# VH-VL binders against Mitochondrial intermembrane space cysteine motif-containing protein MIX23 (MIX23), part 7

Target 1, 196 residues: Mitochondrial intermembrane space cysteine motif-containing protein MIX23 (MIX23), of Saccharomyces cerevisiae (p38162)
Amino acid sequence: MVDNRRTFTAPQSLLETNLTFPNDEPSLTTITVTRERCVDPSLIDSFLRFLRHGSDDIIRQKLNNYRKGSINGKNKCKEFLKQELYPNWQIRNNIISFCEKEAAEMKNETDQQCGNNKKTTAEPLIDARIDPYAARERAEKQEAQYKDWTKVTEWVANNRKIEQILTSTTEGILRQNCEQNNDYLKEFTQFCKDNS

## First folded at step 1 (VH-VL)

Design n5 (framework fv_namilumab)
Fold by ESMFold2-Fast, scan of step 1:
Order: sequence, then structure tokens, then C-alpha cells
Structure n5 (fold): chain C 196 residues (1-196), chain A 120 residues (1-120), chain B 107 residues (1-107)
Amino acid sequence: as target 1 above (196 residues)
Amino acid sequence: QVQLVQSGAEVKKPGASVKVSCKAFGYTFTGYYLHWVRQAPGQGLEWVGWINPNSGGTNYAQKFQGRVTMTRDTSISTAYMELSRLRSDDTAVYYCAREGWDYYYGMDVWGQGTMVTVSS
Amino acid sequence: DIQMTQSPSSVSASVGDRVTIACRASQSISSYLNWYQQRPGKAPQLLIYAASSLQSGVPSRFSGSGSGTDFTLTINSLQPEDFATYYCQQSYSTPLTFGGGTKLEIK
């Protein structure tokens, strides 16, 4: 079997935007996410920063300068949400979900390999006095595998929290500049249903 | 532990208003949507609406539009549902239930319910 | 509004039996369907979300299947504590709507 992988591309609206990053960081418009990249997420972090920078971070500018065509601003907001913001949120959430699923599979695989499965009643005993190298190698592999799982799980939890904070902040701005009483998060959920 | 605790039973006359409270314990109150669901005696479940405790945004079933108001107070982790112009057919147990901010909907934690009786 | 129809309205079964409950939506709801269990005098409890995902802490004898308009809840090897009323609920669009319920009775 081949390892799980999935390629993500930034929304079309973002691909043709002339963006600049602080600290001379390269732009990344497409990424193939793999288990290895969930464990070492530097490239994923760069891609998420690109998506966040091109939407949530400049939302006030986007709302002011978005498509001209609405007398009351209602259609301007609606078009921005469907063409730029919601696609960005969807891709970010899908990337985080990919790594979350990989973490769950890593845990299951590690538990099975190390004999920590609840349904396994017998486990081969390696006596360190008879074969100290085999015992050491097994212990090191087990520790490394659980360490990787912990890393990915923590990264997922942290990025879920970041998304919640960003979404909440963006919703506040949308309520100031668009419909005051609309629940943008539930509207986003409907957008995802309509686009899956 | 994670828990939703509702206010006690109410007896009201037709035309009155009732305000039911739902206090959250053991989780981040602003991290979850709160639904209100009612159940008339011997009948099934009926969705009334939801509130986003983080934003205060609400969505109500059309049947209750103009009669229901959902609010929250984040300082005491409490949500409220006020139903006005009560009718005898509003007699029901009213539940609050939480739902995550994720793509999939499921009400995983429920309050104990508040019996609202509307009679003359 | 999306109408949810459950069948049967009631079913009698014995401990150890396999029971199936059907739920039909008036339009496609993809996999946005939840199943709840309610015991007399108690609040509902979530069993299954997203049509087939088992809620944490729920026994593996419960399973859900289906997509679109037709859904099934299955209870394998029925236990005494499973005698309750079961509800399906769509989460595809507001207003959220519940099925009429299926009462599972002993014998």
C-alpha cells in the first residue's frame, strides 16, 4: 500500500493576488500533505499562513475593496464570503482534518505493532539479558512512534484553537460591515455542505 | 464534569411569557452552539432554535419566529430561552443541548429538561 | 422543511435479538443524520452522528448506515437497557427536524 497523501491548492481568488510576506518567506500556493508533513509541519504552517494572510488578516481591506456592484453592500459581502473567505476556511479546515485522521491511524498502527491492543492477550517477551540490542531497538521504536503521534495530535489541537480565534474575530468584523445578526459560522457550514 | 443544568418547572397562564435558563459547567461555554428542543407530553422531539454563545447569533424555527428570543450571559456561562404569548399547546419539556462548531451536527450533552405547563 | 419519517412506530423484541429501525428524509440530506436514544423521563442521548459515526462511550452493538434519503439504525444482540424510544434527526438544513420516534418494547 502507498502512504496517504492529498494535494491542496489555494482558492483561485488568491492565486493571482500579489501578496508579500514579512521576514522574506516564500509563497506556497499548492501543497501535498502527507503523514510525514503532519509530523514535521513547517510546510503546512507556511501554507496555512498564506491562506490566513490572504483572507482573515486583511479582511477589512478586502471588504472595502471587494467587487463593486451592490448599492447597500449586501451583495458585496455575500460575494466575498462565497468567492474568497469560505473557500479559504474550507481548505484550512480540510488540511487540519487530514492530519487529525492521520494521527488517529498512527495511534492505531502503533498500538497494534507494540501489542497494546486490548484484544491481544499474549505478547512476545524480549529478555534484555539474552538479547539487549533487540529489546533496546523495540523500546526506542515504540517511544518514537508515540512521540510522533503526540506531536501531530498537539499540532491539530493548536491549529483548531487558532481557527476558532480567527473565525470569531472575522465574524465580529463581518457583523460590523455586513449583516449584524447573521451567524457566519453556520452559513459557512452550509457553504461546505453545498460544495461537497 | 461536562454538564448543562436547567431552571425549575414553570406553570403559566395563556398569554404569559416564560424564560428558561441553561447553565454550562465543565467546558468552554463559547466553544459550542446551544440548541433548544421541546417535547410535549407523550409526543416526539421538536427543534426550537439555536444560539451561538460566542457571538450571540441565533436561528429560530419559523413556527416560533416572533415569539421566541434566545440570549446568553458569558460571564456566568448561562443561556436563556424566552417564549412569549404562551398557548396551551406550548406545554412541553424544554431541553437545552450543546453541539460542536465542527462540520457534523450532533447534540452530545443535554440538560435535564424544564417542564413548562400552560393552563388557565 | 425536511420531513423525517421513522418506521416502525413501535417494535417488540427480546434480549439477544437484532433490531433495525428505518428513517427516511423527504429530500437528500447526504450523511447529515443523527440517532438519539431516550429513556422514559430522561433527556435524549446521542448514539450516532453523520449517519454512521459512533458517539464516544456508546456500545459497539449500535451501528448506523445509509446516505441520501434512506437510513438505518441497527442494534445487534439487544440488551435490557436498550428498551427505549429512538429518534433520527437531520442536520442538513434549518429547521432541524426529528423523526416521529420508534418505541422499542420488550417481547
Scores: ipSAE 0.006, ipTM 0.503, lowest interface PAE 10.3, mean pLDDT 82

Design n6 (from n1 with heavy chain E99D L100T D103Y F104D W105S F109L; framework fv_namilumab)
Fold by ESMFold2-Fast, scan of step 1:
Structure n6 (fold): chain C 196 residues (1-196), chain A 122 residues (1-122), chain B 107 residues (1-107)
Amino acid sequence: as target 1 above (196 residues)
Amino acid sequence: QVQLVQSGAEVKKPGASVKVSCKAFGYTFTGYYLHWVRQAPGQGLEWVGWINPNSGGTNYAQKFQGRVTMTRDTSISTAYMELSRLRSDDTAVYYCARDTYYYDSSGYLDYWGQGTMVTVSS
Amino acid sequence: DIQMTQSPSSVSASVGDRVTIACRASQSISSYLNWYQQRPGKAPQLLIYAASSLQSGVPSRFSGSGSGTDFTLTINSLQPEDFATYYCQQSYSTPLTFGGGTKLEIK
């Protein structure tokens, strides 16, 4: 019922995997993502690591028993994609997208509250020349107001890069062990639209 | 700075083939899909197809299936669109445009080449 | 194929006016709709993606709304550089399809 929170649970296939870490927290199997957790992403980072470790990081091991060019092998690849890999990718992308949307809302809120948005005209350069202390204080206060937005935006950008590397690597492996001529990223995109 | 630079105007006879190039600058060429979109003089935009520069995989609109071929050369960050068996109604400006990578599923065309005029006349 | 219908085909307006352009999809496309501006002799430029998200560098006078089958592009307080042709485009499924365009002309 709260607009700015969402709960994510790891795929059932991943929960059944024997991924054991000494002193692992039960929270790694389920997470509630909020704006506060996007700003302080330690728990989100742990959850994403768990998802990545149980899928893309061990993709070769999962596919070692699949044979390309066989109807049975192709059926097994399709089931793996539908039941394990695409659900995993979707959850990771949805978490990152949640924080991306929160960052956009944070910027809008800060823009509304910031003196720049309330000012209908550009700040006169003469003000900075007359009172450099007031100009500096204004700049520092404005920068401080955008601190959380910058932090979340950088976190999102970094995790998008990680996903791009992992997804591209996994796609190459899938082409070697499953359908060579299939565009897995486009198929995943359609999977997400169908399962939104 | 992201930029897509296309090859120059072409004049072809009916039945010939044309190959248009699109060279990418300022981003990782293999990280983004490239689409081809055409526009006949005074008409609207028509999607031709896309290529995945990483894999070489393609998808073409049914209208062009069998006549269009999209390729790329990753060593020079260049994509190509070849259209064969040209007809007078293929006369159009052909644009290449960058799609987003699929993390957000938006599939929007954020940067466009300047366009290549292809004129098909006797 | 998903068909995109734009209305009106053309609009005459003056600087400072508020203009709205409509786009309708033949089936639900959720929020997978984008808006482009094309100035005479130039390539199209992305204005809005995912129905309502403003592209970086695009003036705040542009806004988009809608979901499912009905979408609107709004330009608040027209500027001289806004006189151009506008296109909607669905990205829900291939083939990608565009609306017929709306030409915004000076009164």
Scores: ipSAE 0.014, ipTM 0.549, lowest interface PAE 6.9, mean pLDDT 82

Design n7 (framework fv_namilumab)
Fold by ESMFold2-Fast, scan of step 1:
Structure n7 (fold): chain C 196 residues (1-196), chain A 121 residues (1-121), chain B 107 residues (1-107)
Amino acid sequence: as target 1 above (196 residues)
Amino acid sequence: QVQLVQSGAEVKKPGASVKVSCKAFGYTFTDYYLHWVRQAPGQGLEWVGWINPNSGDTNYAQKFQGRVTMTRDTSISTAYMELSRLRSDDTAVYYCARGRYDFWSGYLDYWGQGTMVTVSS
Amino acid sequence: DIQMTQSPSSVSASVGDRVTIACRASQDISNYLNWYQQRPGKAPQLLIYDASNLETGVPSRFSGSGSGTDFTLTINSLQPEDFATYYCQQYDNLPLTFGGGTKLEIK
């Protein structure tokens, strides 16, 4: 039995901030991610919303506050990226990657289980001409075995797309308020290598 | 094949101006900052400033403020550094170097061959 | 301005030796430090960027380590072509500043 879990904690800057969420949405500062929670991602979704709200969603406000607090505008952007934004992006990407890894393991496990079951199951049970009901039941059971993998894979794809949209929007704002020609994604990739 | 090719040696009198060129080959000129770094005979490296070839924005070390001007011509992929009111202690090899255009990637990966500027009476 | 101090200012070593060069920043610069090699009469060449990353084409005998204020460059098996002056450089803040250099002389 494989029982993988990993705990994620929001960046220090968010833990110190008491942001008010619209609609009194529950906020989480720490989450333990498990395979079960990748399949039913309500808590993961809440945690990702908390991270996104405390960074990308209010990035203009964050940059304005840094700009007002210090004389060196370029140094302000650097500190914001290093202390708040990049740590936030890293945690979000690590959560999505965890569920992506779990999906891959789920598919491997289901593939092995279906392969082993076919080897021990009599061929007549899947012959629709002899027993159409058994053939249908087997097909439906096999599809059901992949439902959880499909859910997690779709959730991962959806959240990768959300991250791509948010990152592109945030890059545009950073180019307007910080360095215009900087490659923020390359910086983030380097940040992850240095902080993994 | 990335290459930076600088103009030839200059001999100037105190009070004169010198303009050094740096022509870029083998990459998109506007994608990287261009830095200027000097080295006096037998001494270490000293950063003069940088230019963003895309925007024309510049940043100069404070000791050169008011004496240095950095420009570029994107049509010929060439950057220029002009240093005015030359002093004997401006005698140095002046290098141009290609750099990343952000503050945490200030590394200089390709350098020109250097231009010797001699200031003597 | 951030001051960079290198030690030693010069070192003599034999081919095959392991050599270490130290670089100290006057304030915390995280890992925002690069190392350059300059051969006599030549332009500097990037060896290591961001404290520990080896530049493409640089031999694996070169390595960098450190963070914060203290950094080291190591050459594990010195070759004749390694005779040169080595410079550290910070990019945590402008102006960019270099160490005073370490001259490596082969015995």
Scores: ipSAE 0.007, ipTM 0.456, lowest interface PAE 11.3, mean pLDDT 83

Design n8 (framework fv_namilumab)
Fold by ESMFold2-Fast, scan of step 1:
Structure n8 (fold): chain C 196 residues (1-196), chain A 119 residues (1-119), chain B 107 residues (1-107)
Amino acid sequence: as target 1 above (196 residues)
Amino acid sequence: QVQLVQSGAEVKKPGASVKVSCKAFGYTFTDYYLHWVRQAPGQGLEWVGWINPNSGDTNYAQKFQGRVTMTRDTSISTAYMELSRLRSDDTAVYYCARSPYYGEGMDVWGQGTMVTVSS
Amino acid sequence: DIQMTQSPSSVSASVGDRVTIACRASQDISNYLNWYQQRPGKAPQLLIYDASNLETGVPSRFSGSGSGTDFTLTINSLQPEDFATYYCQQYDNLPLTFGGGTKLEIK
């Protein structure tokens, strides 16, 4: 409501693991997400990349020694899901949701300002027909006011698509190496309810 | 309240089939395995098999292969165990019990269904 | 199949006693073992999961220990309601298998 920030920390399992990137870039293990960081998401992108790299991208390695179809293998999968993968997915989803909510608030704030100009002024159609240069300037000014909202909304949509692709791929691997026909997304949804 | 409620007692002749039901209340039916465990009078517990209610996948103890079929109906949160070609030594109380998908403890059990096979 | 052997088959005890029940697996099952209590005419109740974790709502006088092949259930200060049959069960591999049970009887 007034505090437009939230701090996220990578799951404990990732903090204990020595992860390296192909280009040896430094990693972020903790981030404070703010509206400004949703607009300029370079740090959020680095944090999400770190989370994805330490989970979904290497899931085959994580499950390599699990015995498919055995209860012992399933128990190891359960521990991995509960302690590593689901916490990772939840953090990523919460970050994206934070920026989505910030975008909605940004739109409401901008709509109030632009709506007042449109609803309380006599400008709309008469000005456009009398002075097309003024009408164009007004339209460009309104578009500029929505720039940040558009940027955040596009970032959210893109990352929702990335999450969908990653979770679908990961589910296929889990079905191969853990419980074959389990609905992992449904199980994850229950995990989120239990841990929120 | 989380509970499993089973169908009532059955008396069958040798060679007949019996179908026992187990209805789930108070939790998401498809989030847990459902096991069937039987107990003959004065004897210990014997695992019959389990069903994954989400997928419909089953696994049966070898002793019951070809005679037992486990199914479920997710629309009414009910699991079924059908045992065919009944013998007198199938006389037992049959329990359903839930467990998490990765084989942790069976934390909720049905009240049991007595199946008597006699001529 | 993994065979589970419980000892003793029965034990007689008095209220207030400390009782120990043993369970042995025919092969290494790590900590993938559960303990159940069954009162006469009732369904089994989960007491301990993963060898040593107390199930919610179960009195603290119950404890489990062990790993690999040898496991123990301990009831510290026996209460009247504890006279029942106790079963161990492995979930390391299918089929799931139970021990033969240990009947706890009033002395």
Scores: ipSAE 0.007, ipTM 0.468, lowest interface PAE 11.2, mean pLDDT 83

Design n9 (framework fv_namilumab)
Fold by ESMFold2-Fast, scan of step 1:
Structure n9 (fold): chain C 196 residues (1-196), chain A 120 residues (1-120), chain B 107 residues (1-107)
Amino acid sequence: as target 1 above (196 residues)
Amino acid sequence: QVQLVQSGAEVKKPGASVKVSCKAFGYTFTDYYLHWVRQAPGQGLEWVGWINPNSGDTNYAQKFQGRVTMTRDTSISTAYMELSRLRSDDTAVYYCARVYSSGWYEFDYWGQGTMVTVSS
Amino acid sequence: DIQMTQSPSSVSASVGDRVTIACRASQDISNYLNWYQQRPGKAPQLLIYDASNLETGVPSRFSGSGSGTDFTLTINSLQPEDFATYYCQQYDNLPLTFGGGTKLEIK
């Protein structure tokens, strides 16, 4: 058993923003992510919601100020991207990647456990045609051993989809209010390489 | 590995046009904007404009508007700058340089330059 | 247009010296400033981007600082290959504009 953990803190620019949360949700500015928290992601979900809420609101508010489409306004968009938006996206992606890596390790650990059980005898394979109850019991036991891995993998997949929708929506807004010909997702990828 | 290779020196008479080429190697041509910057002998750097090789969109400095045309051919990864109605004060080394996007504007790789001399 | 003024226009120095070059914008450009080095007969090379970020492959003796209207390029412990002309460039607004250059000469 390995005990991996990583602490994430919201960007300083976000901490200085007055945010109004729907349903009186508390702001969570720092979180320590662990395998256990990937499996029970309530705190991670709250932290991601805080980051997403602050980012989306800041984008709409800031870009409305640049609505007049001046070149100067487009360059101020770049400052917002580098100082606020891209750091926010990077933190969210890093959290999801942490849990994705933990899920992969959980899968490998469970696979090894199942392999060790198989070593006990020279493959008396349970044949469903001969013993359907033993085959079903084995399948149910295997499924149970992969429960946490399945849960984390589904959580990762769901949050990747949420990120894709949010970043695509934000990219559309950026193209309307900033540089129309810029590939923001590609620019973000470069930002991550430069700031890793 | 990344290189921008420009066409050779040109000597033109006042009133003529010149077309300078810039061929890209070692990266995906359509992924980076190409800018043109000139430098008169013994003088500083002056921005001329940019082209987005993916879309063909261009943006020119106002002082060159109506005299400069930037184009590209994606099949050979080559960008072109054509400057018309040449004057003696257009004598300069013309550089192409790449930029990741129109919002980033740092010139990380430059061509070797093309000397354009305008004289009678 | 945003005007970029460099000072001094030339500076004489010896190997091992610390040299400081200033660049002033006519209006607030935040940190949207790059620094380039140009050796005689060669194309410019990027040294510093976004006022203070060192470009990959550039020696650590080069550093940039400043924001708003006043910027500085510092070369700590000059090497023989550093004798060149240096340019600042703003990209807060089009057209892109460069400083007049600072020529670094052997003392």
Scores: ipSAE 0.006, ipTM 0.463, lowest interface PAE 11.8, mean pLDDT 82

Design o1 (framework fv_oberotatug)
Fold by ESMFold2-Fast, scan of step 1:
Formats: sequence, C-alpha cells, structure tokens
Structure o1 (fold): chain C 196 residues (1-196), chain A 123 residues (1-123), chain B 107 residues (1-107)
Amino acid sequence: as target 1 above (196 residues)
Amino acid sequence: EVQLVESGGGLVKPGGSLRLSCAASGFTFSNAWMSWVRQAPGKGLEWVGRIKSKTDGGTTDYAAPVQGRFTISRDDSKNTLYLQMNSLKTEDTAVYYCTTDYYDSSGYEFDYWGQGTLVTVSS
Amino acid sequence: DVQMTQSPSSLSASVGDRVTITCRASQSISSYLSWYQQRPGKAPNLLIYAASSLQSGVPSRFSGSGSGTDFTLTISTLQPEDFATYYCQQSYSTPLTFGQGTKVEIK
C-alpha cells in the first residue's frame, strides 16, 4: 500500500465570496484527500459542493458582476474564465482523478491478494455442485474484499457525470453571454495543459 | 441545467391506453439509461422499468406488474423517453416520474427526476 | 425479488435531534443501496448512493452506513427542511425495489 495524500485549496476568489448554505454547513477552504477519504467521501463531497456552488451554480451572477465591474472594457468573460472558472474546474477534476488513481491501485492490490492475476492459489477448490453453501460464502467473502474499490469507482463515475452536466450547462450560458462560437471545453483542456 | 418534463397523463378507463412522454435537456440523452418510477396516491415509490442506451444494447427491463402491458422506448433524435401503457388497471393510478438512471458494472441510481405526471384509471 | 423493509414507518422529531432510519434487504445486496428524500408534493432527490457516498450538493449532516442486508441513514442534527419522507432503494438486481418509506414529522 502507498500512503498517498494530496492537499487542495479553494481558489482565493471563492474565499472572498460570501457564500451561504441552507443548513449553515461549515465551508472547507482546504482539504487533504487520502484513500480513506475517497472511500468515505463525506468531506470531499462537502468540498466539491463548495467549489460547485461558488462557480457553476451561480455562473449568471458571476458573469453579470464582471460586466458591471467593467470601467473601460465590455467583455470580461476571458478574465473570469482564466481567473475563476477554469481554476475551479481544474481543482474539481484533480480531486476526482486522485480518487480514480487510488481506485485503480485498490483493484490491483485486491487482485494480487485474491490471486486473479496469479496462477493457482493455495486455497482448496470449492465445487458448488457438492457444497453450494461454501461456494456462496466464498463468493460473498471475495465480493466483500472489493467493497472499497467498488465504492470509490462508483463515486468517481458519478462525479464525472456531474462534472459533464455542470460544464455542459455552463458552456451553454457562456455561449449566450460571451463568445457564441467558442469551444470552451477545448479551451479548458488547453488551460489544464498550460497550468499542470 | 438538467431538466426532465413529463407529459401525457390524464383520466382513462380500465382497459384503455395512454402514452407518456419525457422531454430531456441539459445532458447527453443518447448516453443515458432512463427509468420510469411511479407513486400511487399516498403510497411509496415503485420502479416501473428502464431502457438502456443504444450503445449498451437499448434493452428494456420491467417490473412484474407491468410486464407485457407497458413498453418503454426512446427517440434520441428528439431527446425524448416514452412509456406506452396498454390494458390499464385501477392499480396503475399513480404519479409517473421520469428519471435518469446511472449504471456501471456496480449498479444503478436515479440522479435526476422530473416533476411527474398524474395518471388516473377509473370507470 | 429483493424486498426492502424500512423502520420505523414514521417518527416524530425536533430540530436539532439525531435521526436514524434503518433499511433491511431480504438478501445480500453488497453496497448497492441508495437513499432518497421526498418533500410533500415534490419529486424525490438522491441523497446517498453506494450505501455511504454523499451525493453532490447534499448537506454533510446526512450519512449512510451498512452493507449486505442492514443499512442506516443518519441525520446528525435535524433541520427544518429535513421534515420529509425518506426511501431506501436497492440496485443490486432487477427489478429495482424501494423500501416503503419513513416519514419524519415535526414533534
């Protein structure tokens, strides 16, 4: 097992925004992501919620504020994207990617322990035709060994889906309020390459 | 913004037919698995059935009470999910919800729900 | 079919209370369990998936635990907006099945 951990800090622009949550939940400004926290993602979910609430969820308000703040320029979209939105998306993607890599390591470790990638195991062969209860118990035990990997893999897939929906919705709003014929997702991909 | 809007509900007599529609927006509908869930007045949630994405085979699954009577279909060009209900019974009276159905090798969950459409089956 | 049984069917609580709802499957479903909240007259909302994973946008006072046949939803400090009906749902096998629901009412 590798003792991987990575610390993420919310963008400074988000910390300056006076955000309110319906139930007065504490705002996490910094989080240390570990394998254990990928398995029990309550704190990661709170941090992602904070990032999402402070960006995509209020995108129209953010764009309007940038427009109102303009003294000499008309289009502040480029500044907003580069200074606030893309950094926020990058942090969210990096957190999800961290847990995705941890899930891959979990599977490899469990596969080695169960002997899936090795040849013959030392354990006796259980024939379900002779002892169906022993076969069921063994199958349930093996499935239990993959429980943490399954949880993290499902969490990653769900959050990738949420990110896709959020970024696609935000892209539509950007096309309405900024450059109509710009590929924002391609621009974001380039931003990540430049800032990685 | 993900939005699901059901339509087509109404009053119908036992033995009659109705077709429900669910208009989807804000996500890539063609890649999504979709389900119908119903709720009889004052009762709990009951899964009706699902349809997989075309990439995953486009197959359907149904709960036993509706098998053979209901058909789920989709039109990816219109981002619309359908529920064709035939041979309706009074027990089919319910609010019908359209939901996105997340699936991987590990299971299913209903991420997004429409507001529902009421189907009343009475004589 | 996998049958899901919730307890209690209803409970009365006050703001600030810890609320616990349990769900039992008729056979092992591993961690393939989700929890939903439904406010009166509204569509359900996903709270928890994979037995213990909190859905994005859901307050951290909600938590899920359990595996196999026994599952628990906990609300650590009940808020006014939490008075609703809660449903568990198994996604281990078709047909997908819900518990009968637990109504959390104001005391």
Scores: ipSAE 0.000, ipTM 0.402, lowest interface PAE 24.5, mean pLDDT 79

Design o10 (from o7 with heavy chain G101E Y102R W103Y G105Y Y106G Y107L; framework fv_oberotatug)
Fold by ESMFold2-Fast, scan of step 1:
Structure o10 (fold): chain C 196 residues (1-196), chain A 121 residues (1-121), chain B 107 residues (1-107)
Amino acid sequence: as target 1 above (196 residues)
Amino acid sequence: EVQLVESGGGLVKPGGSLRLSCAASGFTFSDAWMSWVRQAPGKGLEWVGRIYSETDGGTTDYAAPVQGRFTISRDDSKNTLYLQMNSLKTEDTAVYYCTTERYSYGLFDYWGQGTLVTVSS
Amino acid sequence: DVQMTQSPSSLSASVGDRVTITCRASQDISSYLSWYQQRPGKAPNLLIYAASSLQSGVPSRFSGSGSGTDFTLTISTLQPEDFATYYCQQYDSYPWTFGQGTKVEIK
């Protein structure tokens, strides 16, 4: 059978940047995201670390590069945002969103299986006082069916928190070095609508 | 069923070269990341290197002991993985296993039966 | 590199025994830990991934637990085909590294 998949490639500007990576990092610049990779997200984690390192972690270096040779830095800041930073944020958000949608589908599939069993099979009432082992076995089986959904949902929640922290920190730096009163998160949201 | 079959092992002198092949069947080879893992006689497992799928960039990674001496390549039209081994050392003596990294980074879910490479004077 | 240390290096057991093997990482690897079984003269096979997830087709007598730096593989009721060497492997930090192996021998 054919499962949903989507391929992501790091922005070309990031690939051309002279980045310092630990010797222990793989040469990963393109990733195909699948349900299986959402469940075991080691590859996605590595790719997100690469994207984050090459953007938010070195934001000051990036902005300084755009300022060199410019009398007015305002246009250079907007160019950096549209050509490098916002594409990077969009890719990260799209990866997280892909796994979020996969988690929702996994839950629906498991719910349908459990719901059909409850409707079709008249389950005898299990009295834990009479048969605690049968009651425990039922609970363990039900919990096991949702294991993958739980893992992906927790991973999504954690990465949403990381993105929030990174974008808030980067916004502060942008306010100091570019437009002081601009809502960068709102501008990013508009960027996503214009490029989707 | 997933099947991986290694070939090309043998006896070679230090400084020599050898090319290993791994024939794959039972899965979509072009979607899979492929790795080589070796095991010295009576010792444990050691990851050698990997090659990504074409969709994930088709690039390679190598463990430090083999970097610059070994080259991994693939022929998706033939469902075959290769390991070109140059400047062989006695420390490279091992059974070499072809493995898949399907769906998960660093997870070796299927293995071939291995091919023995002996580097001796 | 992340160093993986298994204990014990070997153990003797009888069919029907409960067997426990431990694996320790030199640093936090979250749950990115796999267990492999290698029967004498055979290729390794994946038993468990993500510390506790059983690979398809692997008997339910095998289970894994742990997170961070300490991990355990348990065989609840040892069978004749379980006499083998078991390896843990971390896949949190590149390069991937394996433990030295635990040999489960006939008593």
Scores: ipSAE 0.054, ipTM 0.610, lowest interface PAE 6.5, mean pLDDT 83

Design o11 (framework fv_oberotatug)
Fold by ESMFold2-Fast, scan of step 1:
Structure o11 (fold): chain C 196 residues (1-196), chain A 124 residues (1-124), chain B 107 residues (1-107)
Amino acid sequence: as target 1 above (196 residues)
Amino acid sequence: EVQLVESGGGLVKPGGSLRLSCAASGFTFSDAWMSWVRQAPGKGLEWVGRIYSETDGGTTDYAAPVQGRFTISRDDSKNTLYLQMNSLKTEDTAVYYCTTVGWELPYYYGMDVWGQGTLVTVSS
Amino acid sequence: DVQMTQSPSSLSASVGDRVTITCRASQDISSYLSWYQQRPGKAPNLLIYAASSLQSGVPSRFSGSGSGTDFTLTISTLQPEDFATYYCQQYDSYPWTFGQGTKVEIK
């Protein structure tokens, strides 16, 4: 009964990259993600685009700025990764994971209601020969309930594919401008464990 | 593996009747939502109607051009879908396909399995 | 009824070309759109469901995109077996409706 919600805050560093913010939102740097917003993800999409634009899309400029500002060039990439890129990736992945968990919960709720787990069937069987209207209504209700789950699941799959493409491209740039033989995805995974 | 085979097509006169059958194999037919789609010679695809699984009430819906003339039914004991066609008109001339609808995995995938089609020709 | 309109009605292409077909719904159908391929004399085959999900067994050169009212099917590198008619179909509401088809012809 208590609606799940989680608030995500963009790093302050994004404001310094001269990015376009959605000015019609009450907060330019914060979004509260809810099940409703996973189903209608217009605001989440805007927030993710903002995060992506402020990091991966300008990765070469970011690395160049760190190089020019740093008098100790051997720490430039490591500092950028820990302070800007990995936090940005973590926020994006956490938003997608939140909606993925909501989708799983929606499916479980719908499965119980529709009787896909016979042990926990909530609704009695409807005999279409006796009440065809009630049977049709039940089928339409099931169809409608699974629509929201399908929307969220598709959105999650699409955004995970976008993340894979972006991280792959960014990793190539990092290998060119930083350590050639470093596994950046493995390092990011460790970053997430350390900052859970 | 998963297969649909239509039969029963042929030549029929306007005003006549014909029953098409669709034999299903390789999946749990009783859990599946089924549909009929037709295609007039040289024309595009046109949805005819659908039937829910018996668990979901076994109810039917039809496209307006066939409403009141065609009846979709199923016999889950025989894994067979039927289309009873009455008061046939020349504009009903088409290849008729039976299809599955992806509701058997509590979500809609679209019409994922199609039969080979059976030709119905309505002419004098 | 939801009306589905495809563009173009036909196109000529060569093996190796990138082909793009569009489909427009008369109202918001979310992502409840499928794409089908029909080779001459054959039954249709499901290529894409839920606007962008590739059906099992379908080559990766096929992709779908879009949501709401505007949808696109892309064939990245046309093969000889891809000369066919392509249909979009909405399943958001009854009656289910197809686009008029786009015929991909050899140039």
Scores: ipSAE 0.000, ipTM 0.426, lowest interface PAE 20.4, mean pLDDT 80

